# VHH binders against q9c0y8, part 37

Target 1, 316 residues: q9c0y8
Amino acid sequence: MSASHPGILHEYTERLVAFELVGKSNVTLTSNVTRSLLLFVGGLGDGLLTVPYVQELVNPLDEIGWSIVQVQTQSSYIGWGTGSLKRDDEDLHKAVDYFLHIGGADFSTRKIVLMGHSTGSQNVLYYLTQSILPNYLIAGIAQAPVSDREAAYQFNGKEKTKELVDWVKAEYLDKGLGNDVLPRSKVENFFGEVPTSANRCIDLTDVRGNDDFFSSDLSADDFAKTFGNLKEISGSTAHSQLILLMSERDEFVSPSTDKAQLLNRFRESIRPTTSNSSLSGIIPGATHNVGPKSSPEALKWLINQLITALRSFIDQ
Short names: E, the ipSAE of ESMFold2; O, the ipSAE of OpenDDE; V2, 0.75 times the mean of E and O plus 0.25 times the DockQ between their complexes.

## First folded at step 19 (VHH)

Design M5R (framework vhh_vobarilizumab_d1; at its last look DockQ between E and O 0.76; V2 from the best seeds 0.64)
Fold by OpenDDE, look of step 19:
Structure M5R (fold): chain B 316 residues (1-316), chain A 121 residues (1-121)
Amino acid sequence: as target 1 above (316 residues)
Amino acid sequence: EVQLVESGGGLVQPGGSLRLSCAASGFTFSEYEMAWYRQAPGKGRELVARITSGGSTSYADSVKGRFTISRDNAKNTLYLQMNSLRPEDTAVYYCARYTRTWTGGKYYDYWGQGTLVTVSS
C-alpha cells in the first residue's frame, strides 16, 4: 500500500538527493545545528524508502534527538549494475559533507552515524577503512552484512558462478572491456533486467572481488585487510565504532552457515579492538530486510539496539 | 524438482476454442508469477499472457479479448482459455515461471516442454 511520509528532500549534489524523514517533534537538521544524523544507505535495488524498517525508525530516533536520512546514490535502484564501491563512497562523502554543514553546523555540533543495509554494509565498511575519518563520523552500522558471492552460490550454484566469472574475465576484463555491459541473455539469471558491467559482475561474484567482505570462506588475513583496518579519527587517538547486525533468518545466507560463528569471526577481526562494539549481534527472527515474514519481535529488537547504540555514542 | 507440464493442445478449426493447462510441481505455485508464451513456425517466442501471484493479468494485443489466463492455486495449475482461434494462433504454447534473482532482478527460470496448437480448416 502506498503511503505518504513527512520529510525534507535535500539536493546534496547537482543530480542526487537525500530524504530526511521528519518525526513527530518536527525538528530538522536545518532547524537544529546540534541534531545528530543517522545516514542510511540501502543495498542492491534499493532507493528511497524501499527498506521497510526505515520508516519505523523515524520516531524512536526523533525522541532521542536523531534524524534519519536516506541517501540516493548513483547506485540506487538499477544504478548498482554499473557502479562500484569507490563511486558509492564518493557520493556518501558528498552527502556527509552536505549534512554536516546545513543549518550552520560543524564537527563540534553534529554527529553522524552511517548505516547500511545489505550491500550497503559493504559501503559502510569501505567508508570506515579507506581514509582517516573526521571527528563527526562516530560509527558505522552494518545491517544484514551478507556475501553477494555466496548468495550467488546459493541461488545460482557455485560452479555456475565460477563459470560466469571465468567467462567474464576471459571475454571482457582480459580484453580491457571491463566497463562494457554484459548481454542480458547471458546473465539474467544472476542480475535480471539490471544492466550490469563486466567489472561490477566480478566485484560481486569473484573470490576476493572488490565487494567480497563477508564471505564465510575468507581467511583471517582477508578479514584483517578489511575489518582489521578501520581508520582513526582525525585529531584523535579514537576510532569509530563498527556495529554488525545480522538477520537470524537471512535468506541470502546459506542454511549450513553458522551465523553466530561467522559474526564472531568478523568481530574478532575488528581493529582496533575498541571499535568492536558489544552491541553487535543477530536480530532474532529477522529475515534479510526485517520484513513482514520476520518474527514480531525482530523489528523491536532492531530499534532497541539502535537506540542503545546511538545514546552511547553521544555520551562518549 | 521444479516441473511445468503443458497439456490441452491439438487441432481446432478457425473460430474454435481450446483450454490449455500447465501442471506445476516442485515449488510453492501460489507465490510465483506465471506466463504463457508461444512460438510459431519460423518465428520467435512471444509473450501471450501473464498472471501475477495476486491474480493480476496482462495480454498481448493480438490475443486480448479472445484469450484468458487464470490459475488455480489449490491445484497448482495454470490455464489458458483460448476462444475465437485463428490460423495465426498456430504455435507451440509454453508455460513459464517468473522469479526474482538474488540481486532483485526478474526473469523466467523454468519452462514447460510445450503443447502444440494447430488452427486449420
Scores: ipSAE 0.675, ipTM 0.905, lowest interface PAE 0.5, mean pLDDT 95
Fold by ESMFold2, look of step 19:
Structure M5R (fold): chain B 316 residues (1-316), chain A 121 residues (1-121)
Amino acid sequence: as target 1 above (316 residues)
Amino acid sequence: EVQLVESGGGLVQPGGSLRLSCAASGFTFSEYEMAWYRQAPGKGRELVARITSGGSTSYADSVKGRFTISRDNAKNTLYLQMNSLRPEDTAVYYCARYTRTWTGGKYYDYWGQGTLVTVSS
């Protein structure tokens, strides 16, 4: 594999960076006011260059006038353990505002799509439905929108997860210690070596915790509060589009989960209904991050869906 | 069903050598990073050495140049060759299997019961 990648490192706010990968055209967001971008946020533990398909998107997007930018937030790598979706959302808004305007661009000439992988999908949904900040995204794309709580049930056991939640509430939250880092010996089988706050543990593992957007046991009313609440694009009567891309062979989703049914439940909850993209689907043969254990067709399918979506936004 | 069984501990003179083995069963050994830890009386467990599934190794500063971690994937066995032993190497030595949680955090999910190494005149 390649050890170097041409691009531009942007400091979009103090001590936070994003990496603009540069394609064969050598056109950049700074050099071309009409160039649009796919802003990419990874999942827990991810950072620059950790999600394998991102590098494969550079040249296909470049061919249609789009850059791909990998954003680092305060939650990147191990920072997520003491973070929150709200903190991530604030970081992402700073990145969106920065990239919207560099090179002299604005929303009339430059479109921004936020794409999230794994728990980055929670970032996308939060941005579009729960944020109190202005929305400048033409679309959000959630790849592998996986329930953290149901993953904990699958890998640690439902009863053990409930026991952890109860203990953290009693010993930390009820005592006003939500920001305290949990003792590693109590939580290492959930979070490993990552320092994890009591609040973060609850966000990820409690029923209707702040990250709990994608669990299969949530009700239609639960989905109405999230998927059913897409914001208008600021200064417009339009709403962002939402594209949901599940991985067919996702190792973090229980084999008993009917992915097609779950995807349909998410999609039918999207409001306004005009935001429910027909490009949503299940990536055939794909593992969680569409990595090398995926079928050969998975990456091609993903690229085709993304190119189709991004072309459709040029005339907005 | 995962089992890790250490062997090869014993009494050794300062400056001597000893080879520890860890027999693994119940999982695909070649796919996992493995490690040796030790615990001296009254101290916590400390990392001694680790070896990735691909064979890359790392060592605690206190043992570099004296200890060698290795693996035989055909025999599902992890080894620790300990040379130039010192009294401060006296400890119970544990092998451990390294894994990644669903959150991507890393930890050791299975440990052996340990084998005692005593370095004494």
Scores: ipSAE 0.513, ipTM 0.789, lowest interface PAE 1.5, mean pLDDT 93
ESMFold2 (binder alone), look of step 19: mean pLDDT 84; pTM 0.838

Design ctlW (framework vhh_vobarilizumab_d1; at its last look DockQ between E and O 0.01; V2 from the best seeds 0.00; counts 0 for: pae E 14.2 > 2, placed apart)
Fold by ESMFold2, look of step 19:
Structure ctlW (fold): chain B 316 residues (1-316), chain A 121 residues (1-121)
Amino acid sequence: as target 1 above (316 residues)
Amino acid sequence: EVQLVESGGGLVQPGGSLRLSCAASGFTFSEYEMAWYRQAPGKGRELVARITSGGSTSYADSVKGRFTISRDNAKNTLYLQMNSLRPEDTAVYYCARYTVTSSGGKYYDYWGQGTLVTVSS
């Protein structure tokens, strides 16, 4: 069904937009310099309104003085196939800088939280731990932080995935062709019809590829380089909070994976330990994107966790 | 709502042929990649063949040269022509619609009820 959604379309840099959904109060980021925002980035294939719970957050957040903004990056929709976490990070920093200042606001009056769904979770962790750009986020929230490599193992087979990786390295990377798009016939079982570069394939499917933050077979030393490396908020000695929200019935995680144990391994690695939010958890009954196949309580639980977190950032 | 209905299964002797059909409704068929899967008794589901929205095909090694997947977008119908059937092809065959998730993985968000193919002398 088609529908319209009231809001403000922001061009935060040339050719890239973010959509601020308007709640019942009709208060916006341009009309109130102290209004804070949840900046939302989807995963591979996502764009505006593709993640089903986003529009359900508008009024609950509005009631506590927060806007939700959906960001489009160069990687939105099918653009991810020739992109990278580094390119995404540059786009997201431009968006954060834009929203930090609109309406005459600044970082002392406006709080910004970056929330990522799926590979948007890699964007969050990259922003907070790997980026060379200044950090202006009070918190990051990762919903469904899943391993693309282990999902490839689950759906295509571990040996077939390793064969693809070896082939791409030999035929592309070793020949300096990392930016070339791979033949569809080689990758369609992994990435469908999305044009995918050799570098992007390796990022997603190789052991310790550039996106490989959440695989269950990574070591504590691997997690120390990511979860253990949260950067200070620029101009402060404080660090961003990190909230991790796994989906209990996530179809991209093997049924044999102990999600509670894996979540604990991520959380134990977080440094500084003060960034390890107690609001992290497993969304009961939730599918990957908390969609209609989720248990009825899943969305309510997610909303309650988000409201609890967002209130705490203003009251601090 | 989305519906996929398989037909054309039955009992056939080794070396015989069958043509499976999958009638699709409730979505824009031509925009979706489609697949056939099969499930032998007591086994997991196995990919048999897939066809992209643009018509490109791929096949499991076990069926290459014997099975042909095709689609008729005007009739919203997916087909599987099965030739040179073997007892090992005995399974329930399912029509499935591909979806690419936000994580880039493939999954089938809708499946038919299946049609039984039995290859036996």
Scores: ipSAE 0.000, ipTM 0.227, lowest interface PAE 14.2, mean pLDDT 89
Fold by OpenDDE, look of step 19:
Structure ctlW (fold): chain B 316 residues (1-316), chain A 121 residues (1-121)
Amino acid sequence: as target 1 above (316 residues)
Amino acid sequence: EVQLVESGGGLVQPGGSLRLSCAASGFTFSEYEMAWYRQAPGKGRELVARITSGGSTSYADSVKGRFTISRDNAKNTLYLQMNSLRPEDTAVYYCARYTVTSSGGKYYDYWGQGTLVTVSS
């Protein structure tokens, strides 16, 4: 059944919106310049309030002086099919800028943490690695970071995925048609009804594609280029934290993959080492989106980890 | 950001010559194989010439002996010298960067916007 949620809809660009969920205290980013912000970005297919646990975070965060905002980007819902991490990053920068200043706040008064779900995790890592970070962006949280490529292997087959990649490269990329949308008849098994560009297909399914951050078959050198390349906070000795929260029963991760080992490989690659948070871990009993099929303790664990993390950031 | 910008196109008479340039930026130009493609009205894009990072060249049969692909790594520029031009050479000409796939294959991952070459009396 549908539910209603109190909040404020923000136009952070001319055509894009973000929804601030308001907790029991009724304190908002507009009413309090010192209010901290958890900026949340979903994964492929997600839009506003499509991730079940987001609404469950509102009051716990509110109690500790944090607001949560769900960002709609150009990639939201079916927009990801023609998108890119670069485009997403541009949208997220606009959102961060908007929320930093709304209500008269500035970098001295408001702290921001970026949290991503699923492919939103690629957005988080991309954001943290592409440019020097301002002092108000203090951490990134990647919830359920998964390899879209390996997911394709799991659901479509490794060989068929490779065939797709090779075909797209030959028929589109080699002809300068990377921005063309692929025929549905060729890619519907991979991307469903979502119009998907040749470039986006390659980003998601090619080895070391633009989105290929979390694949288990990547080398230490590959991880060094992503996890190992977190940017410093400008003008500060402080470093942003990166927290990785994997779901124990993530249906998009192969059962043959040792999640604990994979998480450790990610963590060990994080540079600087001070950005490697001890709060990274595996959400016990959690499906990909910590949804209804998760164990009862999964959501509680996630909430507790987030609260712990957010408190620690403010104390720094 | 990787960028390829073609220039040098224009109107030329049959038998004339034209030199195209492609200015590359945002990557180590010298390490990449580069190519020229062209697309005539109503036709598909076709390979004209390619040059490896080492300087080895190859040409489409239709342009052999008339066109020369070259590169200046110091200037990050790809060239196409076109001599003895024919009406059938009329097309938009594109430069492209070749990259190696993880599986050892090659594909063109970046293209310029193209420059129009018109050969007409």
Scores: ipSAE 0.000, ipTM 0.291, lowest interface PAE 11.8, mean pLDDT 92
ESMFold2 (binder alone), look of step 19: mean pLDDT 84; pTM 0.829

## First folded at step 20 (VHH)

Design N12F (framework vhh_vobarilizumab_d1; at its last look DockQ between E and O 0.91; V2 from the best seeds 0.64)
Fold by OpenDDE, look of step 20:
Structure N12F (fold): chain B 316 residues (1-316), chain A 121 residues (1-121)
Amino acid sequence: as target 1 above (316 residues)
Amino acid sequence: EVQLVESGGGLVQPGGSLRLSCAASGFTFSEYEMAWYRQAPGKGRELVARITSGGSTSYADSVKGRFTISRDNAKNTLYLQMNSLRPEDTAVYYCARYTVTWSGGKFYDYWGQGTLVTVSS
């Protein structure tokens, strides 16, 4: 169904925008320096308002003094095919900087939480682990952190995925052609109509590729390099919180995978341990994007969990 | 096993009409977007028309106003009504199933064998 949503479109770079959804209070980041921000980044294929539950978060968050902003990066929609986590991270840093200061705010008045859906979870974890964090970036939330590699295994087959990886390495990467776009006729069963570079293919589908954070076959040492490497907040010994919210009925996770166990493996790997939030959990009855095929309680659970988290961050 | 079987092709004079059918089996037809493609001799395969699972349609510019894509979910059948046929419409017509990959990209994963449409005086 088509619908209109009140909000403010922000140009946080020369060519990229982010949409601030405005709630019933009509308070915005521009009108209130103490307004905090949930900065939301989608996964592969996502853009503005493509994740169903985002619009449902607006008023609940508004009531507790938080705005939600959907950020468009160069990877939005079909842009991910030629993107990278590094590029995404650069865009997100620009967004965070923009929204920190808009309306005359600064690090003393506004807090920011980064929330990612699906592949956006890789963005969140990447953001938290690459450099010392500013004091206004207080937490990351990874919703539906799933392995793209294992999704490929499930949908295309493990053997075929390996064949693809081997072929791309031999025909492109080994020849210095990583930035070339792969022939659609050869990879459409993996990526569809999305132009996909050799590098991006490998990032998403190779063992320990650049995006390989959440695969169930990764070792404790692998997790230590990501979950175990959260950076400290500048000027403090404190670290940002990491909240992992897995969907109970995530269709991109193999039915044979124990999601609870996998989540525990992730959480146990988080360093420092103080960054391991007790608010991590499994969204009951939720499909990957907590969409219409989810149980009715799934969205409510997510909203309540987020409210609890966001309140806790401000009270600290 | 997924199967798509086209029928209804044949010889027709310019200005004539044909209705193509595509019988689908082996999957839940109503949940998939479907399309018609065609390939003329010596040319590449081109999209003719598309219909979503919800019934939304789109057409190539060359056939707009002349062709109509439709579906009967109860019969698991895709249709292409072709009116005001022209010699340039001569081609093998294929039905195809459109699906979504794990990455969110879309592609046609199954094709029929095709049915020949010849428009000639």
Scores: ipSAE 0.677, ipTM 0.913, lowest interface PAE 0.5, mean pLDDT 95
Fold by ESMFold2, look of step 20:
Structure N12F (fold): chain B 316 residues (1-316), chain A 121 residues (1-121)
Amino acid sequence: as target 1 above (316 residues)
Amino acid sequence: EVQLVESGGGLVQPGGSLRLSCAASGFTFSEYEMAWYRQAPGKGRELVARITSGGSTSYADSVKGRFTISRDNAKNTLYLQMNSLRPEDTAVYYCARYTVTWSGGKFYDYWGQGTLVTVSS
């Protein structure tokens, strides 16, 4: 039912907020310059408290000196329909800059990990491989890195998805109308009532659209341009680590997809190879968002992986 | 295949009552939010009432206190009890199923053929 969650609401840039959940220690990012954070970004439709496991991370992370912060971007809730990964990346860099420095901290005293759920995984990969902005993240974590295009194929049909893509290109993109919102009647089977621009539709549903990082039919050359392009941490010769956590029973992944094989294809493409974390894996018994339909131990497994990873970033 | 079949429409005098039914098949009815919409000639469709899978209801202001939406999950049937009918209630009434897409977007994905309600003296 309803509940209250103690925390601090930060305005990290004008009109954009992030919520720092406060654990039992009552230590905060403002009160302790050496306290590190897991910055969390959800997927399409997500906002504060919509991903069920986030609230469960608060105290385990608190016990090892980490805060969890839920970030809202211009794409949160229904805003994603007129957004882009590039716009999200700009918002996320502003959030990282804000949290890096609050309480008088800086990159030498505070570590930041960006974790994304679902399409938030595309935000993580974009941040670490495509962004032109400086990287200050020690690691990225992608939970349920699922192809939006292949989900559209599974739920709406491959031919219907291709027909939509062709129509949007002809009637909008070829006419310079990429930022126009599409007629709801044309796209509601894909996007429901969410106002969706022509560009956003193409980003999500076209082969090699701007969000198309995780499709199983992409080539090794495609993955080399993304997974193969991890950035250095600015001011360092080190690179961010990348952790990939698939959900074993993910309902948005085709039953025909071999998740272990796909995970291996992603991991083998990671460059430099030193960024390929051994903590990547498949969460046993987990649904897409590790929600109540998951097996009882899925959440504990996830928490143990995160704790192992986060400890390693402080100790080494 | 999903089917929604409305019935119970007809001609009624102002102040009268009608009960609409919607027989649902081809899906697990109890798991879906359902709604009644109506469309008067020359107008767009407007929401009349909705009922969640758990039984929570909401109504358009224009029908509040006069109409009651209900469901019988054992019979896969949605109902609309319409009391104190007015000429302005004249419309084709549609039963609709509510769902969420893979992208998290919400919409009504199936509609019945409609049943005509005419309120006239």
Scores: ipSAE 0.413, ipTM 0.756, lowest interface PAE 1.9, mean pLDDT 93
ESMFold2 (binder alone), look of step 20: mean pLDDT 83; pTM 0.824

Design N13E (framework vhh_vobarilizumab_d1; at its last look DockQ between E and O 0.90; V2 from the best seeds 0.70)
Fold by OpenDDE, look of step 21:
Structure N13E (fold): chain B 316 residues (1-316), chain A 121 residues (1-121)
Amino acid sequence: as target 1 above (316 residues)
Amino acid sequence: EVQLVESGGGLVQPGGSLRLSCAASGFEFSEYEMAWYRQAPGKGRELVARITSGGSTSYADSVKGRFTISRDNAKNTLYLQMNSLRPEDTAVYYCARYTVTWSGGKYYDYWGQGTLVTVSS
């Protein structure tokens, strides 16, 4: 990984930025009209250049006419503690709109794909299921979709997590204090130094909370409400593609969980079925963020899957 | 079981030096950021120094230039070299492990029992 990367910093809305990484061709710096965009959103704690494989995607994508943009939302870094999927979605819509219109009418043919890492996967799925999609938003990619709730179970214990949820509901939500920030002394073992609202705590750790998309104990009906509810592309009967890429050695997924089976459960729930991409799969040897502890082949596999997907979208 | 055990505390005269050690066990020491805290009588616990897994260090203003935090990953040991000691450095010194939660937030999850440092003439 390089300590620095050339690119263009965009203010896509007031006080929020996105960084468009420049590839070796330098096309991004000379003309943006011909570039389709992979808009990348990280997970909890992520910001610019915090996900290691992002920089590794730049040149491979550049070769096929795509640029990668890291989108910073209000939830970036420690902002997630007081955020929500809804707020994130609003920010992402502004980002998408900005990049569509930045060049005026000449950008009308630009294709956009949303890619999320970790909790960014919830953002992607949320985006694809909440509103009718524009014709330029053609796919979503969820890399390392994991259950935050089950991560809490793994790290803090199931019973302790339930106790937390019950306490927060009783002391905050039931009193209309959902926007209050929880005392660090009570929740630091879950959230560390990150100021976390009562609502956000419940979103992440409650059964069927607002962020509870990927838990292994969810029912088919639960998945039908999320995976089964992809929205149409505006002006068309077509739908965006959803690609799910799980990490084989994801440290936030219980060792007792059959990842292949879980992935299949997700995929089988996708509606319409045409949105279920054959490119979904498990990144071999990959840790959660495909980081340095991953097998050498993990990153290559990810890159190849992305290239394959993005090429197919250009031809459409 | 995670365990942190401090040693090296004692009585020293002003201007003297002391080296504290923290023996870590029960976890992969090299992967964690570590810190030294101290608590003086009647005062709250305060950060003295921290060292990342990569070896980057930071210090409280009150000890900058006098104290040095270091680590030996092969020995699973954290050190605090204290030079030019002052009476106001008198405190129980604790080593602590800095960890990352599942959510990415960080906090100190394990502490040693502490070792007393007394600086007095």
Scores: ipSAE 0.711, ipTM 0.918, lowest interface PAE 0.5, mean pLDDT 94
Fold by ESMFold2, look of step 20:
Structure N13E (fold): chain B 316 residues (1-316), chain A 121 residues (1-121)
Amino acid sequence: as target 1 above (316 residues)
Amino acid sequence: EVQLVESGGGLVQPGGSLRLSCAASGFEFSEYEMAWYRQAPGKGRELVARITSGGSTSYADSVKGRFTISRDNAKNTLYLQMNSLRPEDTAVYYCARYTVTWSGGKYYDYWGQGTLVTVSS
């Protein structure tokens, strides 16, 4: 676990950084204005180097002229507990704007793909469908787009989760205290020692809370408002592509959930239909973060899908 | 079904030693970080020592150099070797299991019943 990783630390806005990992070619985003990037955002609790497959992407992407960049947001590590998807979206737009233009690049040659793991998948979908800020991404990739609310149901119980939601609404939201941090004794079995605001708790655990994009009990009308609302790339009539990659053995998805059926429901809701990538799929044998407990073929499959996607965005 | 059962507490003179044990059952012990906490009468609980699944340890400043946490994964047992005991070490000692929630948050989800250590002359 201790190692040195060569790269460039970019300060994309005051006190927020993104780490560009450097591959064997030693080519970077500052040394080549046509070099494209995969901007990576993790989920709850994640930060630099916490998602195990990211290091394995460096050289495969480098071979096709892409950098992988890990972004730190205000929500990284324990910061998520008092954050929101809107705040994350603002941070990510600042990062995209920074990388879009460094070295004199623009979107006509430098392509940017936003990839999110776990709750980072909500960041991707929010960016592409809910954000009021301009979209400059050629594509979004959501790896492990898992419902936080249904995970809470699975691990804490549906009734217990509803009781928490009702209590937070009555004692905090109805009293104008949405930004207050909840008592640890009330929420530690949901959020551990992470300081968590009333608003953040509701975002994650309430039916149609602000993070609630992937729950299997949402209706087609619900998905139409999200998956059905992909934005144009600013300055063009084209829309971003959306790639959805579920993990076959995701421990945060109920065994009773038919992942293929759920994935199809997400995909059938995507509008415009030209944004519905055929590269979406289920990563065989993969755990949630495609970690070491995954089947041996999982990482190879993921790399192949990513390389196939990223090649499709460049002229051959 | 998860159980943590402490033993080895008792009365000991200042400067003496005790070895606490925590027998674990109902889960895969080797995969979990474990800790010892203590609680003096009328006080809040405080961390004494912790040990990761990989064997890394940390200690409260007040016990460094005197106490040693260890684990035997084959026997599903957590230990606390307590040397050079002082009256201030008098407390109920608890073992606890550390876990991660679905949200990635960390906390102690199971606690033993405790074992009393009394250090007095």
Scores: ipSAE 0.558, ipTM 0.815, lowest interface PAE 1.4, mean pLDDT 93
ESMFold2 (binder alone), look of step 20: mean pLDDT 83; pTM 0.827
OpenDDE, look of step 20: ipSAE 0.660; ipTM 0.908
ESMFold2, look of step 21: ipSAE 0.555; ipTM 0.816
ESMFold2 (binder alone), look of step 21: mean pLDDT 83; pTM 0.824

